# VHH binders against Shikimate dehydrogenase (NADP(+)) (aroE): the designs that were tried, part 7

Target 1, 275 residues: Shikimate dehydrogenase (NADP(+)) (aroE), of Thermodesulfovibrio yellowstonii (b5yj55)
Amino acid sequence: MITGKTKIIGIFGDPIEHTLSPLIHNEAFSYLGLDYCYVAFNVKKDKLKEAVEAIRALNIRGVNITVPHKETVIQYIDELSDEVKNIGAVNTILNNEGILKGFNTDVNGFILSLKDEGISMKNKNFLILGAGGAAKAIVYGILKEGGKVYIYNRTPSNALAIKEKFKKFGFIEIVEMDKSVTEKIDVIVNATSLGLKKDDPMPLNPELIKPEHVYCDIVYPETPLMREAERIGCKVVGGIGMLLWQAAFAFKIWTEVEAPIEIMKKTLNKLLTKD
Below, E stands for the ipSAE of ESMFold2; O stands for the ipSAE of OpenDDE; V2 stands for 0.75 times the mean of E and O plus 0.25 times the DockQ between their complexes.

## First folded at step 1 (VHH)

Design e08 (framework vhh_8h63_2)
Fold by ESMFold2-Fast, scan of step 1:
Structure e08 (fold): chain B 275 residues (1-275), chain A 120 residues (1-120)
Amino acid sequence: as target 1 above (275 residues)
Amino acid sequence: ELQLVESGGGLVQAGGSLTVSCAASGSTFSDYAMGWSRQAPGKERELVAGITSGGRTYYADTVKGRFTISRDNAKNTLYLQMNSLKPEDTAMYYCAAVYSGWYEGDFDYWGQGTQVTVSG
């Protein structure tokens, strides 16, 4: 029951209509008896400043930030976590009595997604495809865990920017896309949006994937390349795990209680698998 | 959907130089690994030079030190600069492209070729 006492949590993005976050969080609030409601807001680039000020004006408890706002929003936030300072992207804002604090839960979301599947990162070689906001969080998380990063992006200057930003945290090198690019790789990570649209090209030629590779994709529920990796015999980690764990960390930031992970998983399964 | 058109072939004397070009259209050229293959009469096609989307190059031992492959992504054009040409370099030269990486002799898109004849 939504009343005048219900605390509002939101998500700002464009487009936003297909986000699964409201369904995950609202079921968790209901399960724990927490008087919160999670709602989605389509926020155009030209309206981001006004939307952020509305967090204070409407006494919204906090928001998730998604594309295309994760970097641009930083200028409107009062305090930043260390991961945000290092990455340059925010996915979670907490309103603590009018003071807006920015966090990035994608880092630990990615880390826990792999650990939950039994994949260790220390001394493993990761091939990261992409150089956007998600790629920055993923690269930082891997380096933090002692993994080694090899990064490819079609725009080489974007990959170079990531290397220069993160080289102080660990091993990161730019690679070129060729027939040998995956030979020394343990885990391949698609950190691009490729696979979200039906006619998207594959971010990597499936011929470069071998059964001994782990294939990880931030896109969900399933991409054509994930299907090919499964056919080849790879261990496949989809974007659902990262979605779940980043939501669990954001939930704790807003509510100060542990997320009911099993209930969140059950909710996602209902949404993604038609009986 | 990617179309490749070669030009710049012709007759050249042994010891001379020639540049062949390949114009690409219909797709984002910079996303493709590119190569030059050649086929002489009575011989199988061979890859002589390749360049990845990121600019790393490969050369067959037969042309290494004599040929230089390069690309101009702003002009959607691939080049092969051929120096110290030999009669054995006489062949039809084909431009080729593959998405998502470079493969030795394994390309998805091909041009119709440009003839290079080395006399002498």
Scores: ipSAE 0.000, ipTM 0.090, lowest interface PAE 20.1, mean pLDDT 84

Design e09 (framework vhh_8h63_2)
Fold by ESMFold2-Fast, scan of step 1:
Structure e09 (fold): chain B 275 residues (1-275), chain A 121 residues (1-121)
Amino acid sequence: as target 1 above (275 residues)
Amino acid sequence: ELQLVESGGGLVQAGGSLTVSCAASGFTFSRYAMGWSRQAPGKERELVAGITSGDSTYYADTVKGRFTISRDNAKNTLYLQMNSLKPEDTAMYYCARVTYEYGSGRYFDYWGQGTQVTVSG
């Protein structure tokens, strides 16, 4: 029951109507008996500053930030976590008595999605396909865990920008897409949107995948290349885990309580099977 | 500045044809999936057609076999050819860019202002 005592958490984005976050978080609050309510707010680019000030004015406990605001919002925040300073994007804001602190839970979301599946990063070779916002968080997380990054992107300048940004944190090299590109790789990560539509090209030729590879995909629930990797005999990790764990870390930031992972996962799976 | 500008709407008789166009600017058009959505007063918005950067297409059952989506990457333009129009096709038609984001999947991240299509009869 929502009352005058209920604490509000929100999400700022545009568009926002398709976000899965409200049902995931609200079910978790209900399960734990926490008096919180998660609400989606459509925030246009020219209203972002006013929306951020409304966090203070309305005493909102915190918000998630999604597209197109993750980079632009940084200028309106009082304190930034180390991952935000290094990546240049915020997905979570905490309001602590009027002081706004920005976080990026996608980093630990990716790390825990692999660790939860028993996959170690230290001294392992990762092939990252893509150079967008997701790739930045993923690359940063791998390097901080002591992994080695090989990055490929169809637009080479985007891969170069990521290498220059993150080379100070560890081993990162740009690769060409050739017949040997996966020979020294332990984990292949699709950080592109390829695989969402039936006729999308595969982000990688399946002939380059061997049973000893781990295949990871940020896309969910399942892509054609994930199915092919499973057929080849790979350990496959889908994008649902990253989505789940980034939400779990944001939950803990706002509530200071551990997220009910099993309940969040069940809710997310139910939402992803809807028409 | 990202812009999608629709044109080509108007009044047409039942059984007729009409092509609506969308001029895109401010982003690399050829790299994005694009779509057409429509909304009639008092009804929910529906996705009627989509096209990937690789030219793969999707159509809603309500328009399949009658509508054709296409793109011209050299002109940064998206098209919807509408044939055998019915009064039920009367709606505001919106051009949209398709993107992917954690927690939302694939969705429209930008819309134009729309172009009105009215089918009499």
Scores: ipSAE 0.000, ipTM 0.241, lowest interface PAE 11.8, mean pLDDT 86

Design e10 (framework vhh_8h63_2)
Fold by ESMFold2-Fast, scan of step 1:
Structure e10 (fold): chain B 275 residues (1-275), chain A 118 residues (1-118)
Amino acid sequence: as target 1 above (275 residues)
Amino acid sequence: ELQLVESGGGLVQAGGSLTVSCAASGRIFSSYAMGWSRQAPGKERELVAGISSGGSTYYADTVKGRFTISRDNAKNTLYLQMNSLKPEDTAMYYCATEGDWYYEFDYWGQGTQVTVSG
């Protein structure tokens, strides 16, 4: 039951009505007996500044930021974490006594989704498919963990931009898509939206995948290429893990309590089964 | 590389006061959140106080109203003023700084022991 003592956490985005975050976080609060309520707010582009100011005015504990605000919101935040400064996107804001601090828990979400499956990153070769916002967070995370990045994007200039931005943090090289591109690779990561729509082409030819590869996909719940990688005999890490762990990290930032991972995962699985 | 050196711990009677200090080096102190964590034998480590780069503070309910965290950016020093000490405050106190991800404070110091007698 919501009372005058309940602390509010929100999410700002547009569109917002289909977000899974409120149910995942509210079930976690309920399970742990934490007096928080997570609510979704549809925030149009021309109202973002006012929405951010409302965090202070309404004493909201913090918010998630999603499309299309992740980059634009930075100008309205007081303090930025290192990953935000380096990536240029925020997905989590903490209000600490009126001081707003921005974080990017997608980095943590990727790193922990692999670690939870027993996959180490140090000195491992990663093939990253894509050069969008997700790819930036993933590349930064891998380099910070001492992994090596090989990046492919259909538009080479986008891959070059990522290389120039992140080369100071570690090994990153642009690759061409040929028959040998995966031979030196330990982990293949689809960081594109391919697989989300029924008619999407495969982000990679399955013939390039071998049982010794780990296949990771940011798309959820399951893509055709994830199924093919599983049939080939790969260890497969889906986008559900990233979604879960980025939420768990945001939960920890706001509440300072460890997220109940199993409860969050159970809730997420129920939601994704219905969709 | 980052180093945190705690000092100021010792024996104090219940109801007394102590200030512990942390000297930081190896990164831009003013750009990072800092905190104090403590661990008593057989208990989990707990964050008792935090201070952002901008000066906003956090206190655990167990110490709120008794402890005060502060920072001196010119001297790269973090302080914890502890008043109205209780036997339950007996612990090793560790200076902490935020890492690349906020929820993990990196504890680099050896700690400073605070013992509160009855």
Scores: ipSAE 0.000, ipTM 0.132, lowest interface PAE 15.3, mean pLDDT 84

Design e11 (framework vhh_8h63_2)
Fold by ESMFold2-Fast, scan of step 1:
Structure e11 (fold): chain B 275 residues (1-275), chain A 119 residues (1-119)
Amino acid sequence: as target 1 above (275 residues)
Amino acid sequence: ELQLVESGGGLVQAGGSLTVSCAASGFTFDDYAMGWSRQAPGKERELVAGIYSGGSTYYADTVKGRFTISRDNAKNTLYLQMNSLKPEDTAMYYCARGRWLQSYYFDYWGQGTQVTVSG
């Protein structure tokens, strides 16, 4: 029951229609008896400033930020976590009495999604596809855990910008997309939005994937390349794990209550297994 | 009634071997991926090994080369052969069923069997 006392939490993105975040958070609020409601807002690039000011104007408790706003939103936020200062991307905003604080829960969300699947990062070679806000969080997380990053992006200058920004944290090298690019790689990570739309091209030629690779994708619930990697015989880590763990950390930031991980997981599992 | 019942846990010396087993009932065993997860006190649960109905396997980096997962679809039984055991392998070991070899797709877990490695 939504009332005049219910606190609102939102997500700003474009596109937003297919986000699973409202399902996860609202079920968690219901389970714990917390008087919160999570809603999705489609926010176009030219309306982001107005949307951020609406957090204060409407006394919204906080919001998630997703594609394409994770970098651009920083200029409209009052205080930033150290993680955000290092990576340059925000996925979570807390409204603390009119002061907007920015966080990035994608870093630990990615780390725990691999850890939960038994994948260690230390001394492993990661191929990162993409150079956006999610890619920055993922690269930072891998480097901090002692992993090695090989990065490819269709626009080479964007990959170079990431290398220059993160080289102080560990090993990062730009690669060309050739037929040997995956030979030394342990984990392939799609950190692009490719796979969200029906007609998206694959972020990588499947012929470059071998059964010994781990294939990781930030997109959920499934992408064509995830299905192909599974057919090849790879261990596949979909975006659901990262979604779960980043949501759990954001939940704690907004509510100051520990997220009910098993309930969030059960909610996602019901959707994915068609129970 | 859906059940996963683990057995075979116990105390073993470092460098030793142990096999844990899981007896499944109440569902069509060969329609599901099966896995073994473990949890030590104060640590998060981790998926250490998984196997599809057709026999394709996954191993966590921490156990690769030491542990072997197998299944007997005719007997509805899952196995984990653990070799070269280390004190760090001490944990409660849980049997799980799921759609895919990802922890988020596992929808049922057993009660667990304790493995303690001395030395």
Scores: ipSAE 0.000, ipTM 0.230, lowest interface PAE 16.4, mean pLDDT 87

Design e12 (framework vhh_8h63_2)
Fold by ESMFold2-Fast, scan of step 1:
Structure e12 (fold): chain B 275 residues (1-275), chain A 122 residues (1-122)
Amino acid sequence: as target 1 above (275 residues)
Amino acid sequence: ELQLVESGGGLVQAGGSLTVSCAASGFTFSSYAMGWSRQAPGKERELVAGITSGGSTYYADTVKGRFTISRDNAKNTLYLQMNSLKPEDTAMYYCAAEDFWSGYYTPEYDYWGQGTQVTVSG
């Protein structure tokens, strides 16, 4: 029941219509009897500043930030966690009496998603496709776990910026997209938004994927390249697991209550078996 | 400065063939992924073909089996060989560096050419 006392939590992104975050969080609020409501907002790049100011104006408790806003939002936030200062990307904002504080829960979300599937990161070679906010969190997480990063991005200067920022934490190299780019790779990670739109090209030519690769995608529920990787015989890790674990950490930031992980997982499983 | 200049467009009959070219300058061409996008009046820009620095190719379903993308790194030139042309292939064809994985036209990329018009009569 939504009343005048209900606190609002949101998510800002573009596109946003396929996000599963409202379903996961609202079921968790209902289960615990917490008077919150989670809603999605499509926010275009040129509207981000106004959307952030609306957090204060509308007394919104907090928001998730997703593609393409995770880096650009930082300039509009009052306080940043230490991890955000290192990563340069925000996925979670808390409004504490008009003071906006930025956090990044994608790091733990990515790490736990892979560990939950039995995938070790130490000494493994990762090919990261993309150099946005999600990519920064993923790269930082891999390097902290002792993995090796090979990064490709359509705009090479963005990949170079990531390398310069994170080279102090471990092995990171920029690669060219060529027919041999995946031959030394153990895990391929799509950290771009490619696959969210019906007309998106695949973020990687499927001919470069072999059965021995693990394929990871931040996009959910399932992308054309995820289906191709599974057809080829790869272990596939989708964005659903990352969504679960990052959501659990964000839930605690906003509510100060431990997330009901099993209820969130049950909700995701129902969504996966529905369609 | 990075520059892309398309050429080779024109009027062709349905079922015919045409090759368009893109001359690149101001960057290390051999290190860049390259692509061809097209835009017909009243429609969004569509990626039709892409080629990586290593030679791996991508084709839109609408052109698979008919179009062939290729590159000549010694000449800093990208090509699109178009066979079995259809009236629906009529569009302005644009060359792009590193943007072929975007899937659609975005004005945020400086490395787009001016385009070359292809008109297929039938």
Scores: ipSAE 0.000, ipTM 0.119, lowest interface PAE 17.2, mean pLDDT 82

Design e13 (framework vhh_8h63_2)
Fold by ESMFold2-Fast, scan of step 1:
Structure e13 (fold): chain B 275 residues (1-275), chain A 118 residues (1-118)
Amino acid sequence: as target 1 above (275 residues)
Amino acid sequence: ELQLVESGGGLVQAGGSLTVSCAASGLTFSSYAMGWSRQAPGKERELVAGISRGGSTYYADTVKGRFTISRDNAKNTLYLQMNSLKPEDTAMYYCAKYEDSGWYLDYWGQGTQVTVSG
C-alpha cells in the first residue's frame, strides 16, 4: 500500500508510456518489503530543469533518466560518477539529502546482458548503430572489455563526437552504410530508439545481416529487425537483458540493498509471455 | 560427457497444452543459455524459444504468447510449456545449449515428437 511514508523513485523520459521499469522495480520492492514506489513521468525537453528540481522539492529518492534526456540532464546534477564523466550520459540519479549524484548503469547493464548470453567481447568487431546516450554507454562498455567498435549514425557529426571522446579507450572507427559494412562484423548493435514505434524505419537493411552475426537491440520487447535477424538465423539478444541488469544496479544505488535478480527476471518473463 | 535428453512429447488435440522437458547432464547447467528448436517434416529447423543464464527469454513470433520457456537449475532441467496448440506446431522438438561463446546452438539430442491433431 502507498502511504505518506512511501519513498518515491521515478523515471523521466519522453515518450515514457511503454517503459517496463515500473513493473520490474515495484515487484522487487514488494518482494523485499521495501516501502518504495516507482512511477513514470513524461517529461518534455523544455521541462527537464523543472523536473530535476522537483527531485529536491518533492524529496524523491532518485530517478532513472531515459531518452531524450540522458545527456542534457548532466548540467542539472551536483556530482557525477567516473563513468558519467567519461561517457557524458546519465541514466540514474540518487538524491542524498538534496545533493543529486548521477550514475550510468547502462554500461554494466549492456556488458552483463551479453555475458549472460555467453557472448565474449574481447577482440570482437561491433557495429554500433546510433550515437545517443545509450550508444555512449555501450561503446564505452565494449572498449573497456577489449572489443572493437565501428560506429554508424545518420548524423555523422554525432558519430565523430563519440569517436573523439572514446578513441583513448580503444579501437573505434566511423563507417559508411554500404553493402560491405557488416562483412567483418561479429556483433550488430542497434543503440537507436528505432523499432520502439510501429512505423519506425529499420535501423539497418536486413540484407546486410548474415546468420553468423549476433544481433543485439536495446529496444524491447521485440523490434522488426530483431524478428528479421531471427528469420535469417542469427543469435538475437534483445533489450530485456540490458533492462534487467541496468535496473538491478540502479536498485542497489537507491535502496543500498542487492536487487532480487530472480524476482526481476520472473517479472520480465511474465511480461514477455503476455499478449 | 554432455547429454541433453528431451521428453514429454506426444499426441495432443488442437487447443490443448503440453510440457516438454530437457534433462541436462555433463555440464554446469546454470552457466549456459539454453533453447528449444523444432523441425517439421520437409521444413528447416527453427529456434522457438531461448533463455539466458540470467533468465531473460526470447520467443519466435509464431509461438509468442502461447509458449513459455523456463529452467530449473537445481534439477538441471529446461522446460517448454506449450498452450493453445495448433496443427502447425507439429514437429520434433530439440533442446539446445548455446556454445561457450554464445554464438551458436550446439549438442542436439534425439528430440521429442509433438503431434497436434486437428
Scores: ipSAE 0.000, ipTM 0.103, lowest interface PAE 20.7, mean pLDDT 85

## First folded at step 3 (VHH)

Design v1 (from c09 with S54D G55S; framework vhh_7uia_1; at its last look DockQ between E and O 0.01; V2 from the best seeds 0.00; counts 0 for: pae E 20.0 > 2, off the site)
Fold by ESMFold2, look of step 3:
Structure v1 (fold): chain B 275 residues (1-275), chain A 121 residues (1-121)
Amino acid sequence: as target 1 above (275 residues)
Amino acid sequence: QLQLVETGGGLVKPGGSLRLSCVVSGFTFSSYEMAWVRQAPGKELEWVSSISGDSGSTYYEDSVKGRFTISTDNAKNTLYLQMSSLKPEDTAVYYCARGKYYYGSGRFDYWGQGTQVTVSS
C-alpha cells in the first residue's frame, strides 16, 4: 500500500511501456516489506533535463535510465561511478539527499552472472562477438577482473573504437573471423542481439566451438547458437543472469538492502515465458 | 573556491627524477578522476596518467609506464606524479586536472596553472 511515506523509484525511457522493471522491482519490494514503489515514466528526449530536475524536486529516491537517454543524461548528473566514467553510459541514478549519482549496473551484472555460474575471469581468454553498448560493459568488466579480451565485430571500426577506449585497462586485441579464432579461447561471449530474430545469422560458426569452451550469450531466453553449444557439451550461460544481476545491483543502490535474488529470478522467468 | 596548484617542476638531467605535487582545495570527497596532462613545446596536450578517486586504480600512457607513478594523499588533498628515468622528450608543462565525467573522456573541468619540467644535459 502506497502512503505518504512510500519512496518512489522510476525508470526513464522512450518508449517505456513494455519494460519488465516495474514488475520485477515491485515484487521484490513487496516480498521484503520495503515501502517503495517503482513506476515507469515515458520521457521524450527534449524533456530529459526537466525529468532529471524533477528527481530532486519530487524527492524521488532513484531511477533507472534506458534507451535513448543513457549517454545524454550524464550531463545532468552530479557524480559518476567509475563504471560510468569508463563506459560513458548510465542506467541507474541515486538521489542522495539532492546529489544525483550515476551508475552502470550492467558491468557488475555481467561479472556476477559469470561468477554465480562458477566462471572466473582472471587470466582467461575471452572472445567477444560484437562492439555495441553491451560489448562495452562486458569488455570493461572482463578487463577489470583480469581477463584477456579478443574482440570481433562485422564492422571493424567499431571494434577498433572499443580497443582504443579500453586498452588502458588490460589486454585487448581485435581478431578476424577465421578457422583459428577460437583456438586459444576459454570463454566465447555473444554480445550482439543476433539470435533474437528468426533469420539472424549465427554470430560464430558452430564448428569453431569445442566442449571445453564456455559459451555465454546476452540474449534470452535462448538462441540457435546456445542450442548448438549445449549439443556440443559446453557450459552455457544465457542472458537471464546478466538481466537479473543488473537489476539486483540497482535495487541495492536504492534500498541499501540485498536484493531478493530468487524472488526476482522467479518473477523474471514468469514474465519471459508469457505471450 | 576550487583550486589546483602544481609544484615540483624544474630542470633535471636525463636519467634524473622529479616529484610533482598538486594541492587541491575546494573539493575532497567527490568521486573524480584526477590526472596529469602535459604539453611539450609546439605540441598538443597529451594525457600522462590518471587515478580514480574512489577505486584508486592507476593508468598510464605507454611512453611513461614503468617510469612514472601517480598517487594521492587524501589526508593532504594532494595528487603526486613521481617521475624517474627522465628523458628529453618528457620536457613539457605538466598540468594537474580533474575529470568531470567518465574516465577516458578527455574532458577535464578544472586545471592547474601548470609546472615546467625541463630535461636537458
Scores: ipSAE 0.000, ipTM 0.143, lowest interface PAE 20.0, mean pLDDT 85
Fold by OpenDDE, look of step 3:
Structure v1 (fold): chain B 275 residues (1-275), chain A 121 residues (1-121)
Amino acid sequence: as target 1 above (275 residues)
Amino acid sequence: QLQLVETGGGLVKPGGSLRLSCVVSGFTFSSYEMAWVRQAPGKELEWVSSISGDSGSTYYEDSVKGRFTISTDNAKNTLYLQMSSLKPEDTAVYYCARGKYYYGSGRFDYWGQGTQVTVSS
């Protein structure tokens, strides 16, 4: 039950109606008996500043940041984690007595999602598809863990931008999409939004995928390319893991309590089954 | 065809040890997570341990850390689970499984027939 003592946690995004975060986190709060309430706020770009100020004014404990605000919100944050400084994107805000701290849990979320599946990054070659916000976090995570990155994007300039930004952390090269591109690759990562819509093109020609590849997707619950990878015989890691673990890390940042990961998993599975 | 075959289960006293084996055919460990999963009577499937086929990294459930060791012999295409300091709560059917994180298919896509492990005084 919500009372005057209940602490509020939110998510800022636009659009926001589809987010699963409230359901996941509220179930976790309930399970652990924590007096928090997670709510979604649709925040337009021109209202982002006011929304951030409202965090302080209303003494909101924390806020998740999602598209399109992950980068623009940085200018309103008092303290930034190393991940945020390196990536340039915030997905988690902690309000500590009026001081707003920015974190990015997508990095560790991705790392742990692979670890959870028994996949290490060290000394492996990754093909990253995409050059958006998710790609930045993933690329940084891979490099941090000692992996090598080969990045492809339909818009080469975006890939170049990522290379320039992250080359100081490790090996990163831009690749062209041809038959040879996957020959030296160990892990393929779809870091695009392709697969969210029914008629989305595949971000990679399935003919370039080999059984020895590991295929990772950030889209959940499933994508056509995931199905193709499965058909081909690849180890496949879906996007649910990253979603789950980024939430778990955010949860801990806000509550200082370890997230009930199994409960969150169950909740997420139930939600996705209904869709 | 792809096949996983577990062996090594049996009855053991608390504090005892067992070594499970899983012989794989139809694929190699190279790019796959191999895992042991167990199911006790009336309980849900429980992940026990995983090993990365390519890196050799190992992972364990908290309840078995320090007691169980997962390993592979690539030359024999065999997955192992060395169990020590066994407890009654370890009683379950143990399955060898190939890892896959896929909604709708669970965490694992291929399973063996399972081998019974019973820990009882």
Scores: ipSAE 0.000, ipTM 0.198, lowest interface PAE 15.7, mean pLDDT 91
ESMFold2 (binder alone), look of step 3: mean pLDDT 83; pTM 0.849

